# Designs tried in a protein design chat: VH-VL binders against q39962. Part 40

Target 1, 193 residues: q39962
Amino acid sequence: DPTDGFTEVPLTEDNFVIQKPYDKPLNDRYSYKNGIRRLWVYENDKPFKVGSPTRPRTEIRIKGHDYSSGVWQFEGQVHVPEGTSGVTVMQVFGAVNKATALQLRVYNGDLKSYKSNSVATDIYNKWLRVNVIHKVGKGEITVFINGQQKLVVNDDGPAEHYFKCGVYAAPDGSSNYMESRWKNIKLYKSDNK
Short names: E, the ipSAE of ESMFold2; O, the ipSAE of OpenDDE; V2, 0.75 times the mean of E and O plus 0.25 times the DockQ between their complexes.

## First folded at step 13 (VH-VL; framework fv_ucenprubart)

Design n8 (at its last look DockQ between E and O 0.75; V2 from the best seeds 0.00; counts 0 for: pae E 2.7 > 2)
Fold by ESMFold2, look of step 13:
Structure n8 (fold): chain C 193 residues (1-193), chain A 119 residues (1-119), chain B 108 residues (1-108)
Amino acid sequence: as target 1 above (193 residues)
Amino acid sequence: QVQLVQSGAEVKKPGASVKVSCKASGYTFTEYWYMAWVRQAPGQGLEWMGLIYPSSGSTWYAQKFQGRVTMTRDTSTSTVYMELSSLRSEDTAVYYCARGYYDEWMDYWGQGTLVTVSS
Amino acid sequence: EIVLTQSPDFQSVTPKEKVTITCQASQSIGDFLLWYQQKPDQSPKLLIKYAEESYRGVPSRFSGSGSGTDFTLTINSLEAEDAATYYCQQYDDYPSLTFGGGTKVEIK
């Protein structure tokens, strides 16, 4: 199991900071009911910050555990409804050339690293367990789906890093409406260096 | 390696304009990094002037500088420019460029450009 | 725009002693506060983000605290290389990212 050798880092609601279209109240794009966080945007929504050229997002930014060394792991379960496409649902933030070291995107029911490396297929309308391990010393990020290793990529450090999940419209090809649902979001740090 | 290299020191008379350049290297200039401008008068603190997004050319200026500052970029040379017009002696300062990502920290700074305004 | 007021303007401190610098915001900024160190003839360097989180590579003698309107930077045992001017910056009111007036720390 991808969590073997890891110790859970406790999270509270204070760690779940929502980034959303700057002109929308939170409940217009986010809800948390019965243990499930629903995050959504429309293609024509405003960016997170006034004047930013970035695409619309409603994302959880995990705060309080930014890292620049060690071995860290994100875990969560994601559900993407059919009709959502052209959208990032999970990120490792922090890189030298680009802002992110990893983006997991949904295109037409497939989960990919950015627009290329396949991670999973036929992902609509079911819960997937997602684990992402970042070995900063090796510059290495490993993605697991339902406990199975699917992808290993290199990061682009050194940088300050943190994890995000939710919806962030891709540069092009986004559906008009984009939604992801998340539950059981957890953070781990390795017992082994 | 990320590097921001600014143009050299300048001496200007009151009423003139100055245009300071900041050439970026070691990263993808047109990603969603902004370039900020911050100035520091001799013996004084840091002062936020505003920013530009090289990807879109979109700008934001602090109200103090509205109408006098213009920020532009040239994506073919990975360079941003800050032009300040109607110079006064109180505009004498070191002008810094720095890159950042919307509401996060600025991670790389230029070396600074001294602009001296005197008669 | 949000005004940040730093105190003191200047502090001369014996090596190995504690330095305390304050920053007060004109309105609540949550914990969206940065601390910078600037040595003579150099660009600023980030020390602390989110009011209390150390930036990578920053010595453990530097710490930040506070939220809302009142913030503190502490150097728990001053070293010679820490002689510098320290600035707070708020980043809650993006894209208006204003700085405090600075606190110059010198070795006594």
Scores: ipSAE 0.602, ipTM 0.860, lowest interface PAE 2.7, mean pLDDT 93
Fold by OpenDDE, look of step 13:
Structure n8 (fold): chain C 193 residues (1-193), chain A 119 residues (1-119), chain B 108 residues (1-108)
Amino acid sequence: as target 1 above (193 residues)
Amino acid sequence: QVQLVQSGAEVKKPGASVKVSCKASGYTFTEYWYMAWVRQAPGQGLEWMGLIYPSSGSTWYAQKFQGRVTMTRDTSTSTVYMELSSLRSEDTAVYYCARGYYDEWMDYWGQGTLVTVSS
Amino acid sequence: EIVLTQSPDFQSVTPKEKVTITCQASQSIGDFLLWYQQKPDQSPKLLIKYAEESYRGVPSRFSGSGSGTDFTLTINSLEAEDAATYYCQQYDDYPSLTFGGGTKVEIK
């Protein structure tokens, strides 16, 4: 199991900060019911901040555990409804040459690292267990789906890191409506550096 | 490593214009960054002037400098420029460029450029 | 425009003593507040982001707290090298950014 050798970091609701279109109330793009966090956004929505060049987003920003060293792991179960495409559903923020070390994107039912490196196929309408391990000292990120290793990539250099999940419209090919659902979001840290 | 290197000190007369450059290196210039300009008069605090998105050239200026400041970029040389016109003695300051993530904090700063306006 | 008011403007502190600097916003800015350190003849250096998160490489004696309109920067045990001017900055109104007036900390 990818969580072997890790210690869970206790999270509270204060650690879950929602980023959404600046002109929409929270309940128009986010809900939390029966342990499920539902996040959605439309292609023509406004960005997170006024005048920002970023694409529309509704994302959970994990707060309080930003890191620049060590070994950290994100775990969550994600459900992407059919029709959602051209969207980032999970991010490792922080890099030297770009804003993120990793983006897991959905294109036509396939889960990919950015536009390449297939991680999973035929993911629509299913709950997937996602584990992302970031070994900062090694500059390495490993992605597990349902407990199986699917991807190993290098990060893009030392930076300030944190995890995000939800929906962030991709630069191109976004569906009009984009949604992801998350449950059992957890954070882990390894005792080994 | 990320570096921002600014042009040298300038001495200008009132009414003239000054153009300060900020050359970026060590990262992808047009990817996910803004470049802000912040000035500091002698013995005074930091004052935000505006920012530019090198990827698009889009700019946002502080209201105080609207109509008097122009920020531009040259992607071929990874350089951002800040031009301030109709200079006054009050514009005497050290001018900084600073890189930041979209919607986030500024992490790297230039060394500063002293602009002196005197008759 | 969001106005940030820092207090005090100046303080002289004995080494090993606790330093407290406050920053008050004219309206709620959530936790979108930064703290910078600027030493003489140097560029500003980022210390704290999101009001209470230490930036990479910042000594543990520096900490930030607060949300909404009232924020505090604390130096738990002042070191000689901490002599500097400290600034708060909001980025809630991004891309419109504003700084506090600064607090100069000198060593007795």
Scores: ipSAE 0.761, ipTM 0.913, lowest interface PAE 0.8, mean pLDDT 95
ESMFold2 (binder alone), look of step 13: mean pLDDT 91; pTM 0.909

## First folded at step 14 (VH-VL; framework fv_ucenprubart)

Design p1 (at its last look DockQ between E and O 0.83; V2 from the best seeds 0.00; counts 0 for: pae E 2.5 > 2)
Fold by ESMFold2, look of step 14:
Structure p1 (fold): chain C 193 residues (1-193), chain A 119 residues (1-119), chain B 108 residues (1-108)
Amino acid sequence: as target 1 above (193 residues)
Amino acid sequence: QVQLVQSGAEVKKPGASVKVSCKASGYTFTEYWYMAWVRQAPGQGLEWMGLIYPSSGSTWYAQKFQGRVTMTRDTSTSTVYMELSSLRSEDTAVYYCARGYYDYWMDYWGQGTLVTVSS
Amino acid sequence: EIVLTQSPDFQSVTPKEKVTITCQASQSIGDFLLWYQQKPDQSPKLLIKYAEESYRGVPSRFSGSGSGTDFTLTINSLEAEDAATYYCQQYDSYPDLTFGGGTKVEIK
């Protein structure tokens, strides 16, 4: 199991900061009911910040545990309804060349790293367990789906890193409506390399 | 690896304009990093001037500088420019460029460019 | 516009003593506050983000605290290399990212 050798880092609601279109009330794009966080956005929504050229998002930014060293792990279960496409649902933030070291995107029911390597197929309308391990000392990010290793990529540091999940419209090809649902979001840390 | 290299010091007369350049290297210039401009008069504190997104060319200027400052970029040379017009003695300062992200701190700064406005 | 008021303007402090610097915002900014260190003839360097989180590579003697309108930067035990001017910056009202007036810290 990808959590073997890791210690859970406790999270409270204060660690779950929602980034949303700047002109929308929180409940217009986010809900948290019965342990399930629903995050959605429309293609023509405003960006998170006034004046930003970035695409629309409604994302959880995990606050309070930014890292620049060590071995860290994100875990969560994600559900993407059919019709959602051209969207980032999870990311490792922090890089030198661009803002992120990893984006997991959904394109027509396939989960990919950016537009490239397939991570999972036929993902619509079911819950997937997602684990992402970042070994900062090795510059290495490993993605697991349902406990099975699917992808290893290089990061692009040194940088301050944090995890995000939700929906963030991809540069091109976004559906008009984008939604993801998340439950059991956890953070882990290890001292190994 | 990331470097922001600014143009050299300038001496200007009141009423003139100055255009300071900031050449970026070691990262993807057209990603969604903004480039900010911050100035510091001799012996004074830091003053926010505004920002430009090199990806889109979109700008935002602090109210104090609205109408006097223009920020542009050239993606072929990975360079941002800040032009300040109608100069007066109060504009004597070191002008810094710095990159940042909309919910991220400014992590790399240029070396600064001294602009002196004297009669 | 959000105004950040730092105090004191200047401190002269004996090595190994505690330094306390305050930053007060004209309206609540949550915890969207940064602290920078600037040494003479150098560009500013980030110390603290989100009011209380240390930036990478920052010595443990530096800490930040506060939320809302009242924020503090603390240097637990001043080292000679810490002689510098310290600035707060807010980013709650993005893209209007104003700075405080600065606090100069010297070694006695």
Scores: ipSAE 0.595, ipTM 0.842, lowest interface PAE 2.5, mean pLDDT 92
Fold by OpenDDE, look of step 14:
Structure p1 (fold): chain C 193 residues (1-193), chain A 119 residues (1-119), chain B 108 residues (1-108)
Amino acid sequence: as target 1 above (193 residues)
Amino acid sequence: QVQLVQSGAEVKKPGASVKVSCKASGYTFTEYWYMAWVRQAPGQGLEWMGLIYPSSGSTWYAQKFQGRVTMTRDTSTSTVYMELSSLRSEDTAVYYCARGYYDYWMDYWGQGTLVTVSS
Amino acid sequence: EIVLTQSPDFQSVTPKEKVTITCQASQSIGDFLLWYQQKPDQSPKLLIKYAEESYRGVPSRFSGSGSGTDFTLTINSLEAEDAATYYCQQYDSYPDLTFGGGTKVEIK
């Protein structure tokens, strides 16, 4: 199991900060019910900040555990409904030469690292266990789906990192409606990996 | 490594214009980065002037400088320019370019460019 | 425009003493507050992000606290190399950014 040798970092609701279109109320793009966090956004929604050139997003920003060293792991279960495409559902924020170390995107039912490196196929309407391990010292990110290693990539250099998940419209286009559901989001840390 | 290299010092007369350049290297110039300009008069604090998004060329200027500042970029050379017109003595300052990630902080700064406005 | 007011404008401090700098925002900015250090003849360097999170490579003697409108930068034990001017900056109103007036810290 990818969590072997890791210690769970306790999270509270305060660690879950929602980033959403600046002109929409929270409950119009986010819900938390029965342990499931539902995040959705439309292609024509406003960006996170006024005047920002970024595409629409509704994302959970994990707060309070930003890191620039060590070995960190994100775990969560994600459900992407059919029809959602051209969207980032999980991010490792921060990199030296680019904005993010990792983006897991959904294109037509495939889960990919950015636009390439498929990590899972036919993912619609299913719950997937996602584990992302970031070994900062090694500059290495490993992605696990349902406990199976699917991808190993470089992080493009150490930076200020944190995890995000939800929906963030891809720069090359997206479906009009984008949604992801998350449950059992956890953080882990290890000094021995 | 990320580097921002600015053009050299300038001396201008009141009423003239100045154009400072900032050449970026070590990262994807047109990704989710902005380039901000911040100036600092001698012995004074930092003053934000505005920012440009190299990916699109879109700009956002501080109210104080609207109508007098123009920020542009050349993607082929990964260079951002800041032009300030109708210069006055109060514009004498060190001008900095600084890279930032969309919606977030500035992490790398240029070395600064001294612009002196005097009769 | 969000105005940030820093206090004090100047401090002369003996090494190993505690330094406290405050920054007050004209309106709530949540935790979207940065602290910069600028040494003479150098460009500013980021110290604190999100009001209380140390930036990469920043010594542990530096810490930030606060949310909403009142923020504090603390140097627990001043080192000679800490002589600099410190600025707070908000990015809650992104893309409009504003700085505090700065606090100059000198070593006695």
Scores: ipSAE 0.746, ipTM 0.908, lowest interface PAE 0.9, mean pLDDT 95
ESMFold2 (binder alone), look of step 14: mean pLDDT 93; pTM 0.934

Design p2 (at its last look DockQ between E and O 0.03; V2 from the best seeds 0.00; counts 0 for: pae O 2.04 > 2, placed apart)
Fold by ESMFold2, look of step 14:
Structure p2 (fold): chain C 193 residues (1-193), chain A 119 residues (1-119), chain B 108 residues (1-108)
Amino acid sequence: as target 1 above (193 residues)
Amino acid sequence: QVQLVQSGAEVKKPGASVKVSCKASGYTFTEYWYMAWVRQAPGQGLEWMGLIYPSSGSTWYAQKFQGRVTMTRDTSTSTVYMELSSLRSEDTAVYYCARGYYDEWMEYWGQGTLVTVSS
Amino acid sequence: EIVLTQSPDFQSVTPKEKVTITCQASQSIGDFLLWYQQKPDQSPKLLIKYAEESYRGVPSRFSGSGSGTDFTLTINSLEAEDAATYYCQQYDSYPDLTFGGGTKVEIK
């Protein structure tokens, strides 16, 4: 299992900071009910900050555990409704030549690394367990879906990193409405090696 | 390694203009970054001047400098420029460029460019 | 414009003692606060991002705290190389990513 050899890093609600369109109150784009976080955004929503050139987002920014070394793991279960496309649902922030070392995006029911490497197909309307392991010393990020390794990519460091999940409109090709649901979000750090 | 290298020191007369350059290297110049300008008068604190998004060329100037500052970029040379017009003696300062991620922190700074305005 | 008020303007502190620097914003900036260290004739160096997140390579004696309008930079055991001027900066509100006035720290 991808969590073998890892120790869970305790998270509380204070670690789940929501980034949303600047002109919307939180509950207009986010809800947390019965252990499930629903995050949604429209293509024509405002960016996170006034005047920013970034696309619209409603994302959890995990606070308190930014890293630049070691071996870290994000885990969560995601559900993407049919109709959501052209959207990033999970990110590893921080790189030298880009803002992120990894984006997991949904295009037409397929989960990809950015627009290229396939991670999973036919992902709509079902829960997927997502694990992302970042070995900073090796410059490698490994993605698991339902416990199975699907992708290994190089990061682009050195950089400061943190994990995000939710919805963030891709540079182009976004559906009018974008939604993801997340549950059981956890963070792990590798044991002493 | 990300590096920001600024043009050399300048001496100007009151009423003139100055244009300081900031050449970026070690990363993709456009798409993810803003470039900020910050100045520091002798013995004084850091003062925000504004920023440019190299991808679009869009600029945001601090209210104090609106009408006197112009920021531009040349994507072919990965260079940002800051021009300050109608110089006064109080514009004597070290001018820094700094790079930040969109919506995020600034972590890389140029070496600074001293601009001296004297009669 | 968001005004950041730092306090104190100046501290002279015995080596190994704790240094506390405050930064107060004129309106809430959430967690979007940076702390910088600047030594004479040098560019500023980032110490703390997102109010409380230590930047890489920064000694563990530096820590940040706070959210909203009231923020603190702490040096828990002052070292000789920590003599510098410290600045806060907000990065919540465009276009003015304003700085505090600075706090000069000297070692007795």
Scores: ipSAE 0.751, ipTM 0.904, lowest interface PAE 1.5, mean pLDDT 93
Fold by OpenDDE, look of step 14:
Structure p2 (fold): chain C 193 residues (1-193), chain A 119 residues (1-119), chain B 108 residues (1-108)
Amino acid sequence: as target 1 above (193 residues)
Amino acid sequence: QVQLVQSGAEVKKPGASVKVSCKASGYTFTEYWYMAWVRQAPGQGLEWMGLIYPSSGSTWYAQKFQGRVTMTRDTSTSTVYMELSSLRSEDTAVYYCARGYYDEWMEYWGQGTLVTVSS
Amino acid sequence: EIVLTQSPDFQSVTPKEKVTITCQASQSIGDFLLWYQQKPDQSPKLLIKYAEESYRGVPSRFSGSGSGTDFTLTINSLEAEDAATYYCQQYDSYPDLTFGGGTKVEIK
């Protein structure tokens, strides 16, 4: 199991900051019911900040555990409904040459690292266990799906990092409606991996 | 209440180094913040020097000061330090520490530390 | 590096008059623009965030506007206590930050 040897970092609701279109109330793009966090956004929604050139998003920004060293792991179960495409559902924020070290995107039912490196196929309407391990010292990110290693990539150099998940419209286009559901979001840390 | 208290005025010779401290209180030091250093020469504007993330100790320096500035923090005392080496007369300025929310604005400032460089 | 150019450098204004200060960015910075107030012998204080959002505790006579490359700080009715130097600052290139050259406002 990818969590073997890791210690869970306690999270509270204060660690879950929602970024959403600036002109929409929270409940119009986010819900938290029965342990499931539902995040959705439309292609024509406003960005999360007025005047921002970024594409529409509704994302959970994990707050309070930013890191620039060590070995960190994000875990969560994600459900992407059919029809959601051209969207980032998970991010490792922070890099030298770009904003993120990793983006897991959904295109036509395939889960990819950005636009390439297929991680999983035929993911629609299923719950997937996602584990992302960032070994900062090695500059290495490993992605696990349902406990199986699917991808190993290099990060983009040393930076201050944190995790995000939800929906963030891809720069090259997206479906009109985008949604992801998340449950059992956890953070882990290890000094031995 | 958030407070940033800086060390006292310094007088240095050219070529020397100076280390200014900024002690933080009134909030969780290692929370989701950065501490920036901004200086202001007499009668001049504000100049950003860099920032440090107290939680991790990671730093980001302005290109102008790279190789000459070192920012550190002591979590046990909630103190951030800015060391500037190879001092020149042009480095004479009031140096400020300022706390900002990560990726956001600087909302709290220290009282400033005057550093005078003269032969 | 993003350069911010403020205008004017200085202005002397009669109380109750409207004050306008501009800040132009060398490239688009969206709304990631801040305004600070610095009174003599004091540390800067944040006035405006995200170009047009007033910081807590800031009097309503202060307002910010603009996006992209052109920004404006407005003091609707100048008060004597508003004598200060005002700085714009971008954080679009965070963690690289840049200040404008400042605008000194004096009371006639």
Scores: ipSAE 0.133, ipTM 0.690, lowest interface PAE 2.0, mean pLDDT 94
ESMFold2 (binder alone), look of step 14: mean pLDDT 90; pTM 0.922

Design p3 (at its last look DockQ between E and O 0.07; V2 from the best seeds 0.00; counts 0 for: pae O 3.7 > 2, placed apart)
Fold by ESMFold2, look of step 14:
Structure p3 (fold): chain C 193 residues (1-193), chain A 119 residues (1-119), chain B 108 residues (1-108)
Amino acid sequence: as target 1 above (193 residues)
Amino acid sequence: QVQLVQSGAEVKKPGASVKVSCKASGYTFTYYWYMAWVRQAPGQGLEWMGLIYPSSGSTWYAQKFQGRVTMTRDTSTSTVYMELSSLRSEDTAVYYCARGYYDEWMDYWGQGTLVTVSS
Amino acid sequence: EIVLTQSPDFQSVTPKEKVTITCQASQSIGDFLLWYQQKPDQSPKLLIKYAEESYRGVPSRFSGSGSGTDFTLTINSLEAEDAATYYCQQYDSYPDLTFGGGTKVEIK
């Protein structure tokens, strides 16, 4: 299991900071009921910050555990309803060349690293367990779906890193409405060398 | 590694304009990074002037500098420019460029450019 | 516009002693507060982000605390190389990222 050799890092609600269109109240784009966080955005929504050229988002920014070394792991379960496409649902923030080291995006029911490397297919309307391991010393990020390793990519450090999940409209090709649902979000730090 | 290299020191008369450059290297200049300008008069604190997004050329200026400052960029040379007009003695300062991302910190700074305004 | 007021303007401190610097915002900025160190004739360097989180490579003797309107930077045991001016900056009112007035720290 991808969590073998890892120790869970406790999270509280203070660690789940929501980034949303700047002109919307939180409940217009986010809900948390029965252990499930629902995050949604429209293609024509405002960016997170006034004046920003970035696309619209409603994302959980995991705060308080930013890292720049060691071996860290994100875990969560994601559900993407059919009709949601052209959207990032999970990120490793922090890079030198651009802002992120990894984006997991949904295009027409397929999960990809950015728009290229396939991670999983036929993902709509079911829960997937996602694990992402970042070995900062090796510059390496490994993605697991349902406990199975699917992808290994290089990061682009050195940088400050953190994990995000939710919905962030891709640069082009986004559906009008984008939604993801997340449960059992956990953070781990490695016991291994 | 990321580097921000600024143009050399300038001496100007009151009423003139100055244009300071900031050449970026080691990253994707036209991504969503902004370039900020911050100045510091001798013996004084840091003062925010505004920012530009090199991707679009869109600018945001601090109220104090509206009408006197112009920020531009040249994507072919990965360079941002800050021009300050109608100079007066209190504009004597070191001018810094710095790279940042909209809701995060400024992680790389230029070396600074001294602009001296004297009669 | 958010005004950041730093205190004190100046401190002269014996080596190995504690330095405390405050920054007060004119309105709540949550934890969107940065601390910088600026040594003579150098550009500022980031020390603390989100009010309390150490930036990469920053010595553990530097720490930050606070939220809302009242923030503190602490140097637990002052080293000679820590003689510098320290600035807070807010990022809550993006894109107008204002600075505090600065606190100069020197070794007594």
Scores: ipSAE 0.693, ipTM 0.872, lowest interface PAE 1.9, mean pLDDT 93
Fold by OpenDDE, look of step 14:
Structure p3 (fold): chain C 193 residues (1-193), chain A 119 residues (1-119), chain B 108 residues (1-108)
Amino acid sequence: as target 1 above (193 residues)
Amino acid sequence: QVQLVQSGAEVKKPGASVKVSCKASGYTFTYYWYMAWVRQAPGQGLEWMGLIYPSSGSTWYAQKFQGRVTMTRDTSTSTVYMELSSLRSEDTAVYYCARGYYDEWMDYWGQGTLVTVSS
Amino acid sequence: EIVLTQSPDFQSVTPKEKVTITCQASQSIGDFLLWYQQKPDQSPKLLIKYAEESYRGVPSRFSGSGSGTDFTLTINSLEAEDAATYYCQQYDSYPDLTFGGGTKVEIK
């Protein structure tokens, strides 16, 4: 199991900060019910910040555990409804030449690292266990789906890192409606992995 | 905890050189940390002078200071040095060392070192 | 060299009021813009990264916005402890870094 050797970092609701279109109320793009966090956004929504050139998003920003060293792991179960495409559902924020070290994107039912490196296919309407391990010292990110290693990539340089998940419209286009659901989001840390 | 402790104030004559030290603690010199030097003349703004990657010793200097500034490091003591030669009165300033990511922001700063150049 | 022009150079503000500081780049720098706070007789402290991302430990009253050439630092409700000089800095041209001229904020 990818969590072997890791210690869970306790999270509270304060660690879950929602980033959403700046002109929408929270309940119009986010819901938390029965342990499931539902995040959705439309292609024509406003960005997170006024004046920002970024595409629309509704994302959970894991706050309070930003890291620049060590070995960190994000775990969560994600459900993407059919029809959601051209969207980032999970991010490792922070990189040298760009904002993120990793983006897991959904294109037509495939889960990919950015636009390439498929990590899972036919993912619609299913719950997938996602584990992302970031070994900062090695500059290495490993992605596990349902406990199986699917991808190992470089982090594209060191930065102040944190995890995000939800929906973030891809730069090359997206479906009009984008949604992801998340449950059992956890954070782990290890010093000897 | 990350700390940058700089050497004490200096008084120099025009034409002389000054070498300011910056001792780092709370982290190790790895490939993804750089150390920048930024100075601030009295009552003026911040001016970037250059940076060094202490892990490798690689340096990059602002064009304004090329040929006059030298940045070095001692990994055994976790100390970075900035030497400025051919000092002029306009070099009078507080000099800061600051840690940064590979090509990102400077998150920790030294306390500053006042260098006074006067006849 | 990328030049950053800040405006205004100085402003005196009453506590609780909104403060707006602008930074204009001579060319597009995307979101590679930082904001620093420097209080009197202190070293600068990072406030904002990537133009609009708050750095760790920064109060929520501070926010950044903008991309390309025009950027803004906003203090929603000025506190007495916010008296400082604020600097923008670009790192788009890394390893060549440049700062704005600074904006001094004083409390009335």
Scores: ipSAE 0.028, ipTM 0.640, lowest interface PAE 3.7, mean pLDDT 93
ESMFold2 (binder alone), look of step 14: mean pLDDT 93; pTM 0.934

